# Designs tried in a protein design chat: VH-VL binders against q9nrl2r1430to1533. Part 2

Target 1, 104 residues: q9nrl2r1430to1533
Amino acid sequence: GGVHELSAFEQLVVELVRHDDSWPFLKLVSKIQVPDYYDIIKKPIALNIIREKVNKCEYKLASEFIDDIELMFSNCFEYNPRNTSEAKAGTRLQAFFHIQAQKL

## First folded at step 2 (VH-VL)

Design n5
Fold by ESMFold2-Fast, scan of step 21:
Structure n5 (fold): chain C 104 residues (1-104), chain A 124 residues (1-124), chain B 107 residues (1-107)
Amino acid sequence: as target 1 above (104 residues)
Amino acid sequence: QVQLQESGPGLVKPSQTLSLTCTVSGYSISSGYYWHWIRQHPGKGLEWIGSIYHSGSTDYNPSLKSLVTISADTSKNQFSLKLSSVTAADTAVYYCARDTGYLRSGEYYGMDVWGQGTTVTVSS
Amino acid sequence: DIQMTQSPSSVSASVGDRVTITCKASQGISSWVAWYQQKPGKAPEPLIYAASSLQSGVPSRFSGSGSGTDFTLTISSLQPEDFATYYCQQANSFPLTFGQGTKLEIK
């Protein structure tokens, strides 16, 4: 969208990046480090990609932005067992996102 | 335990093809993700040559890409390196290494098992 | 290609000393750094993976830290068997690249 919507998306992405639980989501999972990840996860995404899409004005609707963030969390829970530090971080960050997204 | 063993000729003439084989024991080559070749020139550091993924796809160091071929033979539990048109600059110790990645199963990341290395001298 | 720059190239220290070796990547590589120890005439042995995770069987005096571009290997209390050359390696992208090595000499 417009200037107003783009500013809101930028603000929210920055808040997510700065959150203590963002560490599993900052960049794409390395194929070299975690080689079975891309066998399991078919639509990989991370905060750096979402931020780039925001900066290039690629989100025309708030729903498109929300869908990409939710895909990121969905991928986390699909790959990582429930009791891992990654899954726990994802659960907390997703809850934070849902509260902030009410402002969109 | 898992062991890797390099084998091949210790002396190769300039312009010929260097052929090395890595034999894997205690682990199936098809179960690993990446299998690497690394070399070390006399008195110098480590240089990654290339790798083969368990699907058979290969990645090569761009500085060596036109000269290198890596292949795997799962029936023999081996993977091999061919380096064509060798010169004195290819004199080095050659290592093979396993890279399992950090799998969902909890296996540790990195090149965790290395062969002992085989010395190759390129000389007339 | 990602360049890995190690410092120092050589360090002399006494048994019991704390030793730090640093490694700088030419671009952000998150935590995709491994550290290796190589003794004369032997193959490299893995010490650290994912910047800070200790390999099985490696003494607890070894530790790794860092993220992004700056990484450190620390030996908290140097032992005689720690005389070796140490290498960092990035695993963020192909081609895989190593630092030039740091030779640790017992003073």
Scores: ipSAE 0.000, ipTM 0.586, lowest interface PAE 11.0, mean pLDDT 86

Design p10
Fold by OpenDDE, look of step 5:
Structure p10 (fold): chain C 104 residues (1-104), chain A 123 residues (1-123), chain B 107 residues (1-107)
Amino acid sequence: as target 1 above (104 residues)
Amino acid sequence: EVQLVESGGGLVQPGGSLRLSCAASGFTFSSYWISWVRQAPGKGLVWVGEINPDSSTINYAPSLKDKFTISRDNAKNTLYLQMNSLRAEDTAVYYCAREGSDYKPYGDYFDYWGQGTLVTVSS
Amino acid sequence: EIVMTQSPATLSVSPGERATLSCKASQSVSSNVAWYQQKPGQAPRALIYGASTRATGIPARFSGSGSGTEFTLTISSLQSEDFAVYYCQQYNNWPLTFGAGTKLELK
C-alpha cells in the first residue's frame, strides 16, 4: 500500500540526503552562482523538492518518484562535464540509488 | 595488437532477450572504460552505455537504461550487454569500443572498435 | 543531451580537392570532440580526438579544429580511400552523443 510506499520513499530520500555525494543535489542550483544553468536545464529539481513532494503524498506510483530522482541525475550529467566533482558525485549517488530503488 | 570481438548477435523475436559478449585482447582490459555503441541499418552511431574498470560506474543512454545491462568480467577480459524486452527498433549492429585515455577520469574517445555483431529483432 | 549537428549531410568532392566538414554542439563541449571515419561494412575508425589531435596512424591530410560549440574536420587533399561517412562525437557530458554523420562521396 500507499503508506508503505510513502515510508519507503521517505527512507530513501533520507538515505540519499545523508550520502556523502549528495551535496550537489540538496537544493536547487543558484542562478547567481551558476548564471547559465537554467538556460540549459529546463526541468530543475533537487532532493529538497523531492522530499517535499513525498511529504505531500504527491507520488502515487513508485515510478513517479523514480522518474524525479532520475531527472535530478540527468540534469546533473547534462550540465556538468564528466570530469567535474559534481558529475563524479552524481555518478556514485546514482549507483547507490539504483541499488536502493530495487527495494521499492 | 588491440582486438575487440563481439559475439552473441542473431535473430530474436520481439519481447525476447539476448546477451552479447565482447572479448578483448592485446591490452590491459581491466584498466579501460569500455562502451557499447549500436548502429541501425543505414543509420548513424548511437551510444548505448559504458562501464568503468572496476564496474563501480555504469552509465546508460537514458532511453535504454531499463532494458539493457552492461557488465564485465576482467578475469575473462570480456564485456557483456544483456538486452531484454527487445523491439524492432533495437535492430542494429552492436559494437564494443574501448575508450582511450588522454589523462581524463572518465575516458575519452573510442580509439578501438570491434567489427560488431548484428542483432535483428523481428517476428 | 547535447545535440551534435553535422553539415552538410552529403558532400560531393573530387579527388585531390579539399573537404571541410562541420560539427556544431548545442552547448559547449570544450575540446572533448572526436571524429570517426566509417566505410561500408566496416567498424568506425578514430581519426581525431581532443578536437585537434590525430589518432595513431592517421595521415597528416586529416586535421581537426575548434572548441566550445564549433568544430571542423578538414581533409586537405582527398584520396580515393577517403570517401566514407564521417561522424563527430562529444564526450564532455553524459550521455555521449554522435552527430548524424556526413557522407563524403565522389563528385
Scores: ipSAE 0.031, ipTM 0.752, lowest interface PAE 3.2, mean pLDDT 92

Design p7
Fold by OpenDDE, look of step 5:
Structure p7 (fold): chain C 104 residues (1-104), chain A 123 residues (1-123), chain B 107 residues (1-107)
Amino acid sequence: as target 1 above (104 residues)
Amino acid sequence: EVQLVESGGGLVQPGGSLRLSCAASGFTFSSYWISWVRQAPGKGLVWVGEINPDSSTINYAPSLKDKFTISRDNAKNTLYLQMNSLRAEDTAVYYCTRGEYSYGKLTDYFDYWGQGTLVTVSS
Amino acid sequence: EIVMTQSPATLSVSPGERATLSCKASQSVSSNVAWYQQKPGQAPRALIYGASTRATGIPARFSGSGSGTEFTLTISSLQSEDFAVYYCQQYNNWPLTFGAGTKLELK
């Protein structure tokens, strides 16, 4: 049911945040640190934002939750070259997410 | 000699499914990233997705992620593309191609291509 | 995604002449650009990688240059077998993306 789905979302977000490769995704990118980020990425998102949406029950479908997570990874791969630590971390974290998302 | 041979293409109705195969030989298949690239008739090349040697990383073009699945069997030197919910716009020649991905240390371009297999989606 | 814009869409050149093909990236892709040649009914063939390195077996008349967002493929003296479609590709960021291609045709 919906309550169980929300709980599943919460659990998954916790697992993502605790993952060793979550560091690029915990918070929105700082414009000060990365001046051109928001010129490239038009739909910024991070795990703290997704967590807030989960807590507010803004996700009615699993697909909506998954879409936001995928957007988060997409943004990372769009901005960061493939050989960067951020992209590598994102690759591993996304793989982890895909495995866990099968349970949703 | 490096060889990539695609198979499994054919005519399929809209909404149908199809699985393509790519048989590799002449190199250590299990050491390479492999990609699918498609080309609609008279159009350009479009990257479909890629899979790393141990299948721990699979990347897709965003528009195809939900209905295409890439996998590989290194014991059989074979790459697969499972396509579901096919539409007319999925009509294309599908190529498998080899890349040597090492996140900046190796050349990640597509140095070898198969001859492709044609997928036609039509009612 | 990074958009690769090729120009011109069609280039008409005579044999023996120089051909210059342009490829522009919507954002920096460093030197992670490849060029491919495709003839009708055939699979693409790799020409250049790393923006400026010729693939194995590629004639010296083919050369690539550029970095960041501006890239060029040059054919110094066109041969009859060089008339084809040429694609640029970036492999700096996911998703991997190709240009729409430049058709090099006989003038």
Scores: ipSAE 0.067, ipTM 0.755, lowest interface PAE 2.9, mean pLDDT 92

Design p8
Fold by OpenDDE, look of step 5:
Structure p8 (fold): chain C 104 residues (1-104), chain A 122 residues (1-122), chain B 107 residues (1-107)
Amino acid sequence: as target 1 above (104 residues)
Amino acid sequence: EVQLVESGGGLVQPGGSLRLSCAASGFTFSSYWISWVRQAPGKGLVWVGEINPDSSTINYAPSLKDKFTISRDNAKNTLYLQMNSLRAEDTAVYYCARELDYGGHSYYFDYWGQGTLVTVSS
Amino acid sequence: EIVMTQSPATLSVSPGERATLSCKASQSVSSNVAWYQQKPGQAPRALIYGASTRATGIPARFSGSGSGTEFTLTISSLQSEDFAVYYCQQYNNWPLTFGAGTKLELK
């Protein structure tokens, strides 16, 4: 293989990961640290999972990619009260995502 | 006096689109989160979505995100709800409601409009 | 989403009697619960917020209690104008969710 430009999805994931507010979303929530998380969240997802799907070309439509990102935020807001650092970070990161997603 | 007045409701065919407006007065509109809440005939209240003062945050009920768009024009003290691909189950009275933060970054609806009826029928 | 379960669906009481309405959350919502009253053909009106604080202008006969997952709205002595549908709502997590409502009707 050679050096290729990142796809739009890859670029966006990189931007999300690099964002200051990405820390709640980088990897799946630890069941050890948050014992009740998976009792509440039935479709867990994180940026590392989404990145893997992008790398495997599992997203055929932009809408599928967007849906997974939105699910990631939805999970955060479902589990975390609105005044938590996680929810606040998610709010800011989602706003950033919505702006960047317009370019897809 | 705080007032919220919805408009734009009416009869629309399935698959159609409609834009609702909510005109606010009696308070600093640009300082408040505002929500849409709908109520099907004879049914309960269902949160549609909300928008923060500067429109940087817009949250939707998961089932409605793909076809509803919330926006606001603070210069006009107006909230909007763009509805596309309407179905019969979208038939409801649509309310705009002001959210009040009492210090915990949590909001209840302290003022409601009178609502505007949207009927989706062939 | 957090499910708010109200009970009973319908409550029949006489004027002057005490009414107790229940609201249960599927997970903890702290004290971030509001109660609303809705009369036929009218918009909802806020009664209680923060689980136990009366909104402005709400009569003292209305009171709210509870935290976590169990919440109660109490009307100490029902007046004729109190017969309506009452909704609880959580604003602790997104999406915001309402209970299905309790219809308080005249016995």
Scores: ipSAE 0.135, ipTM 0.779, lowest interface PAE 2.1, mean pLDDT 93

Design uc
Fold by OpenDDE, second read of step 3:
Structure uc (fold): chain C 104 residues (1-104), chain A 124 residues (1-124), chain B 107 residues (1-107)
Amino acid sequence: as target 1 above (104 residues)
Amino acid sequence: EVQLVQSGAEVKKPGESLKISCKGSGYSFTKYWLGWVRQMPGKGLDWIGIIYPGDSETRYSPSFQGQVTMSVDKSITTAYLQWNSLKASDTAMYYCARLGRYYSGSYKGYFDYWGQGTLVTVSS
Amino acid sequence: DIQMTQSPSSLSASVGDRVTITCRASQGIRSYLAWYQQKPEKAPKSLIYAASSLQSGVPSRFSGSGSGTDFTLTISSLQPEDFATYYCQQYDSYPLTFGQGTKLEIK
């Protein structure tokens, strides 16, 4: 069973990336396209960064992995109003994540 | 595409043994819990249990503990539900269904994909 | 065991109607609630998970809400293909348990 945890992180990231609502989260927000993003969001993160951390075995606890994913969603909801496509996508993807990652 | 294909309908007599199957495809079979659900004629859904194909860990509903046995052959991505001695009351539709999450230890879940069901009829 | 009670057990409605089905848990289950649709002679189909999240491929006219003990499934504008039996299921605690079902029939 121990081998399952590391692979679970990897596979979960794969599933998040493949999700229809992952488009706001695939990579860091472009400062060119959103000039004020980094004035508001101080801890930017995206799925590609999280994937790298998983690949490098930087997550020693499931809670650390979950924290980064939650940060990613938190950033989205902090910057984007609730009625935006990004926020709506984030809401759905986060719900998906919560189901997939239960008791990792 | 995720698919669960179950074995065909069974007609049995009380006291006989039975083993029905559920073959998974289109996903990593050993990474998802697989459950069984009973539906008696004209009735609702009853959870039987779940099995993790990766290590064959099982969890049974108390109502079905000792009444049936779940198993898997992961080499052919197939799960099984078996009875050693059927009763008339075992007459029902039996569904296999995948838990809708990647491996998550011992936690519970919902069923995101379902087999087409296997009808089991037990009568004298 | 956590008992799931659906209401009503059956109802009749017409195409285009707004339909609401409720599910009550005997104890708090947070948001660990799923909804399924089952048509005659067919396997159940997943509609909603986590109380309010749509399963992939499910039409947007379906929605789920609630937390704790009271949950609702809503069909905003009933379509002909929506006439079926609907079940809720909790996955907060073992054993997993289903509601008794709600049969939605054409008026």
Scores: ipSAE 0.000, ipTM 0.653, lowest interface PAE 12.1, mean pLDDT 91

## First folded at step 4 (VH-VL)

Design d1
Fold by ESMFold2-Fast, scan of step 7:
Formats: C-alpha cells, structure tokens, sequence
Structure d1 (fold): chain C 104 residues (1-104), chain A 123 residues (1-123), chain B 107 residues (1-107)
C-alpha cells in the first residue's frame, strides 16, 4: 500500500478507537479477567496492535488491513455469546466499520 | 425447582448413531451454558464440552472435538449430545450440567446436574 | 491442559473426625476451582466454587481454601452421609479438567 492508503487506514483506526463501542477492542483481552480467552482464540488482535501495524507500514494491501479488523470482530463473536455487552458492542462497531470502509 | 432431566439408558452396537437429551426446567434456559461430562465405568469425571443455548455457541474439549456433536433447542429447553458412529470405548455414564455465564470473567462451575444417561456399547 | 492431582486417593475417617482433602493444579488456576461430591449411583453435587464459596444448601462443615496451585477441602465433623468420592475441578483454562477423586471411606 501507498501513502494515501496508509493515511486512510490511520484515519479509520482513529474513528474506531473514538467510537463508544470500542471498549472491548482497545487492548488485548486480559489474561487475569478472562483466562480461557487465549485457549479459544488462536489469533488475538486489538485496535492498539492494528494501529501499531499501520504506523510501521506493515499493511501492504488494503485487504490485509480489512482482514485484521474483521479478525478482531470474528474473535469477539467466537468468544462472546450474542447477548453479552461485548458481542453487542462488536455488532454495532462492525456495522460502523462496514460503512466507513466504503470510503476506502 | 431448578432441574435437568436426561433421557434414559441406551444399549447400542459399534457403528450405530445415538442422540441423548438433557431438558432444563425451573430456570431461564438461555441464561446458562449446558456442559457435558463423561464418566467411564469405575473412573473419574471428564469434561467434553459446553453449549450456550441462546445462540448455540459451543466449546469442545480437544479430546472430543470431532467425536461428538453438542446442540440445543432453546424452544423446548433441551440440549443434546450426539455420536455419528459409536465405539465400545464410548461406554460410560454421560452427565449434563448447567454453568453460569458472564461477559467479563469465567464462571464455568457446574451448579446443577442431570441424573446421568448410561450408554453401553458392545458387540 | 492443566492436570489436577488429588491426594490422598483414599482417606479413612471415623464419624465426627475432621477430613482434609488436597488438590494441586499443574499451573495457576487463580481461584477458579470447584469441589464436587459424588455418591455411588448419583450425579456429582457442587459443594464449593471460587475455591472458598459454599454452594446453596451446602452445610457449614464443608469449607474450601487455597488459590493458585494448592487447594484444600475440609469437612470439620464428618457425618455418615459424607462418605463419598470428592472431585476438584479447575475452570480457569480450557479444557476444563477434574482431579482423579479422593474416596472418603469409613474407619
């Protein structure tokens, strides 16, 4: 990816971080609070990790960036039953992401 | 009262399919996970997996992944444990139990148990 | 997987005596540890969860203690109905795992 793609990824990550429903996704899930998480989720990821990858120019294609965001949501829905606060936040934030990603 | 009632004893031959049930009553079925535990004759307890009936989300023990299917029908408050092809080594008592769930920490202790379903697989 | 080891395998106790059962985890399970009682021909019965919280309807003579890797179930004054097999179970990490059980027997 080019300079313009990098700027767009950065802007999108900032919008996700600022969203009210970003709280389950800001940092990696706590091993202390949710000890079984890492036994179930094979590829953990969070917005702070994605932001770091954007800043280090690790995304070569827009599809790679989108795949990491979708992995984050997939992990949320895999771990959390649909009636939990985490799953509800994930559903709303994913819908917001899909709308914003159309600008890419 | 809160209770889980399991289907009756089964006698099967190797290669046969089987589906046993666990029916909850006296509580909101979609507010708890349902787990399955195997106890082979004269042996201890062995966790097989759990299901959340509200969305049918499952977690399996690696030892049982692909060997059994756990499912649930929330409209009749019933969970199921199913084998496509039984083996003699499947001979055991099978218990279902309910587990509380929470979004921010693990609550996978089994507070109410079914009476058990004895499955005998012999030629 | 986390291996749960219980000791002793069999404990011989007279009614009215104190019984102390041990459970050891191969790695830390914090306080996510439960104790179950099973009598012949019956389903297991939850006694303790969270290492030390007594389940509803469980008599005060049953108490649990410990955290991390070392746990104890104590029956302060053993009653005739307490002769059973006792299992510990960790629910800190998948797969959920049980100890092999301790049989509490008469004499």
Amino acid sequence: as target 1 above (104 residues)
Amino acid sequence: EVQLVQSGAEVKKPGESLKISCKGSGYSFTDYWIGWVRQMPGKGLEWMGIIYPGDSKTRYSPSFQGQVTISADKSISTAYLQWSSLKASDTAMYFCARLPYGSYKGTYYMDVWGQGTLVTVSS
Amino acid sequence: EIVMTQSPATLSVSPGERATLSCRASQSVSSNLAWFQQKPGQAPRLLIYGASTRATGIPARFSGSGSGTEFTLTISSLQPEDFAVYYCQQYNKYPLTFGQGTKVDIK
Scores: ipSAE 0.025, ipTM 0.708, lowest interface PAE 6.8, mean pLDDT 89

Design g13
Fold by OpenDDE, look of step 9:
Structure g13 (fold): chain C 104 residues (1-104), chain A 122 residues (1-122), chain B 110 residues (1-110)
Amino acid sequence: as target 1 above (104 residues)
Amino acid sequence: QVQLVESGGGVVQPGRSLRLSCAASGFTFSSYAMHWVRQAPGKGLEWVAVISYEGSDKYSVDSVKGRFTISRDNSKNTLFLQMNSLRAEDTAVYYCAKYTSYGLRGYYFDLWGQGTTVTVSS
Amino acid sequence: QSVLTQPPSVSAAPGQKVTISCSGSSSNIGNEYVSWYQQLPGTAPKLLIYENNKRPSGIPDRFSGSKSGTSTTLGITGLQTGDEADYYCATWDDSLSGYVFGGGTKLTVL
């Protein structure tokens, strides 16, 4: 990926973070608050981690970036029931992401 | 010691109200979703209600909706069940139970109280 | 009528193996981790199995859990008199947005 692609990733992460439904995804889940989380979720990820990877130019392909974002949502839906605030937020944010990702 | 202790049970007439409490100790109460589970005499376990770690999300079984309210005071490490318009079929031992996560999808209860008995009879 | 279906009772002699079945649907066992609880007479339930097949500390390896599709099974080997109790399967139900228990199975040691 070139400079333009990197910029696109950066912009998209910014938009995701600013979204009202980003609160479940801003940082990694605390093991103290959720003791069993990492027994269930084997590939934890959050927007701050993704942002760091973008800043370090670790994404060479758009598909790699998209995969991490999708993993983030997948984790959410795996751990949270559908009717929870987290799952509902995730559903809306994912929909937003899918729209924005078409621009990549 | 990690434990849950229920209280507030008793004998009441139909239509009356009762408030159950569950005192938690030995763990970070505010980090876990909490549940009420009841068991009628000689019957099986029935899930009643759940409340998230912060109290922002609540769910209950249909048979108690509109009558029972689950709540918590994290500053006092206490779980509550306000039971209004009690019916004979609400007669049961009521257990508080700890989830294994702060979220509602904690999958299992790793800690139970001893239970408090509620009897609704005319 | 419980959302999860268990046999009302099972029995076996000491030293034998017993299995307790628990059947549900795609909205519960099919999509969620299952736990099992043991309730000795006159006591509160105790966690026996979690996440389908894991044993908490203190639970002997005579107890086992398995899950397939929309059903789960509790296995008890080397049956002891002290195993006489009621056993419940449980899980979250996505359709009901609530936790659900099986009807319970009374295990009698002959």
Scores: ipSAE 0.013, ipTM 0.670, lowest interface PAE 8.3, mean pLDDT 90
Fold by ESMFold2, look of step 9:
Structure g13 (fold): chain C 104 residues (1-104), chain A 122 residues (1-122), chain B 110 residues (1-110)
Amino acid sequence: as target 1 above (104 residues)
Amino acid sequence: QVQLVESGGGVVQPGRSLRLSCAASGFTFSSYAMHWVRQAPGKGLEWVAVISYEGSDKYSVDSVKGRFTISRDNSKNTLFLQMNSLRAEDTAVYYCAKYTSYGLRGYYFDLWGQGTTVTVSS
Amino acid sequence: QSVLTQPPSVSAAPGQKVTISCSGSSSNIGNEYVSWYQQLPGTAPKLLIYENNKRPSGIPDRFSGSKSGTSTTLGITGLQTGDEADYYCATWDDSLSGYVFGGGTKLTVL
């Protein structure tokens, strides 16, 4: 809630985007590259979408912002087996997120 | 027998049109995205176009955009490439290819046709 | 040329080992699965390696794949005359939003 909280959300999204393990999450999965993704993942979300929602003040509560970030990781773990590079990157980035979110 | 069979190639003058088709058999055609890949004489493979398994999403390489249109008829197990405004550089063997990962994120072309030759000259 | 760079040719005698390199970038090999295709003279390409290092059924284990950073390598041991072909690496390129093949490597068995 409020302009200052939105600035904190923007700062956190920037930190996630600059993290080395952000590569699976920067934009929505391409249906051309991964034809069955949207048959399995019904609530797609990515960092670029979350950042746009922060910039447009679409989050009314901090919990809504955190829920979108956690949805992003949940989608990764649902689609990608645990031994894939995508899932391993998700695990590391989620751990980083939890540390950074303590500062919110 | 699982196979892809291309047809419709030929020799045409620049500026003319051809329609390629690719007949699929032995698998559930409507479950897979399909691609066209071409190979100019003595050259390597070049991706041309893709269509989603339901046919609504289509993409093509910039050099053919606006001239080539990929399409499919799932009721006839057939893939098409409408090639308009043909140029000498479109001369190639054209392959259709099946794209799959069986639910894994790493996708690849597991089935190729034998190709149909398009020659654009004079 | 292609964003995936392969040597134009390699050669070796029957029974020897050969490797074929393929170099790309973070927009393709660095973050994507790689496949390799064999094209025997006068024939259509055939899938040889998928998901960087896996072999489809029917491909002998003397063919292997590996990936490190933005590069991938096809290895062929126990080289046979029938292995004389063109070999292509391929992957998704996120910057181009499309598929890309390497320029191809002609393997000659002497």
Scores: ipSAE 0.291, ipTM 0.742, lowest interface PAE 2.6, mean pLDDT 89

Design g5
Fold by ESMFold2-Fast, scan of step 4:
Structure g5 (fold): chain C 104 residues (1-104), chain A 121 residues (1-121), chain B 110 residues (1-110)
Amino acid sequence: as target 1 above (104 residues)
Amino acid sequence: QVQLVESGGGVVQPGRSLRLSCAASGFTFSSYAMHWVRQAPGKGLEWVAVISYEGSDKYSVDSVKGRFTISRDNSKNTLFLQMNSLRAEDTAVYYCARLSYYRGSTWFDPWGQGTTVTVSS
Amino acid sequence: QSVLTQPPSVSAAPGQKVTISCSGSSSNIGNEYVSWYQQLPGTAPKLLIYENNKRPSGIPDRFSGSKSGTSTTLGITGLQTGDEADYYCATWDDSLSGYVFGGGTKLTVL
């Protein structure tokens, strides 16, 4: 990927960060307040890490960027029961992502 | 059998240092955050510090910041509290405790038997 | 002052029931799970209740916990002389970024 693809990734991650439902995804889950998270989730990731990877040009393919975003949602649904605020926020943000990702 | 054993307490003069140790056995030490909690003679429990399971995240009560350092050695199943610039008000029994957890809920279990620190001139 | 407020003492006769209150705020009890601890004279604290109302194995059902809003309560029924101890509530406080204990309640069994 070129400069144009990196600009598209940055624009999309900024839109995700600004979305009302991004709060469970902004940064890694606290190891003190939610210690069992890291027993259950083997590949933790968050929007701040994804944005850093975009800025460092670590995504060479659009599929790699999409895979990291999907991993973030997969982790949310694996850890959080379906009736939780986190899972509901994840469902709405994932739908928003799928619409926006059509442009990648 | 899950067990925590504290050591390193004693009688020291104000301004001196002590290093407390807590030896853990019977569980996977490297999977749990660990606490130090103290209790002054005739007083209630006061939380002192916590350290994450890998050692990177630490929190402590304001009255000990800059003087006390919590650390751990997962290869030796041991928790430490380095206490510098000790004051008379640091006199207490010091307990180590495991942060037990389930899905965002945390609690102190098990507890050690405590080690006594007396800061006196 | 303690961030979590408990009465300093409570007393009742053997066989009676007693409740010990613990009051906090939206930055602690109102937003977080609570645990309770028993400390017998000369001993280390022992877990009585976790996750507001759950008992670990070995704790009899005479001990119960409940939470409502920014307050939590420890209930003890069928009081025994061996229940004479100090009782503490504990939780995380978002404003302090640390754990807090209540001031403790001394239970005397008459």
Scores: ipSAE 0.106, ipTM 0.691, lowest interface PAE 4.4, mean pLDDT 90

Design m1
Fold by ESMFold2-Fast, scan of step 21:
Structure m1 (fold): chain C 104 residues (1-104), chain A 122 residues (1-122), chain B 107 residues (1-107)
Amino acid sequence: as target 1 above (104 residues)
Amino acid sequence: EVQLVESGGGLVQPGGSLRLSCAASGFTFSSYWISWVRQAPGKGLVWVGEINPDSSTINYAPSLKDKFTISRDNAKNTLYLQMNSLRAEDTAVYYCARDYGSGSLYEHFDYWGQGTLVTVSS
Amino acid sequence: EIVMTQSPATLSVSPGERATLSCKASQSVSSNVAWYQQKPGQAPRALIYGASTRATGIPARFSGSGSGTEFTLTISSLQSEDFAVYYCQQYDDWPYTFGAGTKLELK
């Protein structure tokens, strides 16, 4: 294995949060607001959860961090039809992430 | 300077309705989640709900979900709270507060308005 | 919902003393806890977020600690302006919940 620097993961999360298309991903989807979400999505995650894991040094490998970010996008595309604002934002943010993740 | 200014509070009869406004300035309003928080006289803080930048996600406290509606107008930099079927227990100072947004890693409430008092009484 | 329990309800202290305020969550909230100060007739003011990070402009005498279920706000050398009500809040899950507050009053 290996452990990547905390600052590299924090920088990536900051860049994702600051992106115009981050709005669907900032926080966990409310089960009150979207009652069927947790019936469909079995591993919910959002940028605030990923940020917390980074701050607590819970990612030991870059692959673990990348897997959580990809899970977040996968959940978006599973729940949201492709023509929705959420899915379109997810597509653009995922492309941005793939460029930034080359640094890891 | 970040500012949030609430308005629309006042005296209302039980069963009545009221709409509160929160005018934002000094930051990119359209990039932030914004919350409503209330405080009954002499009591603690109670979170009412929050709305994301583009209004596609609105989260409410479960007990208030069918009673209150949160909305926003990004062109006017204004947040709204529509309050229906008001009862004496809804008497409180209502604050708008800036929470999680683009460029922030934390969803605490970093700036608060001064509040607007809603009194529900006969 | 996650219940936040603050103790004591009232803490009587003198200027220059150290005050320690407790906040306990009914389940783990990681480090997703904020502390707010509220003076009579005023809006709450953010002091601490992420359990231990001081908000911009907050004096160094304020410090937060804790993770999981137990959190503490410490004021190391009380000033006259520090007599206020202090609230803890979790933002780990919806609904966001506040403690009932600890009133810091002059002894």
Scores: ipSAE 0.000, ipTM 0.572, lowest interface PAE 14.6, mean pLDDT 85

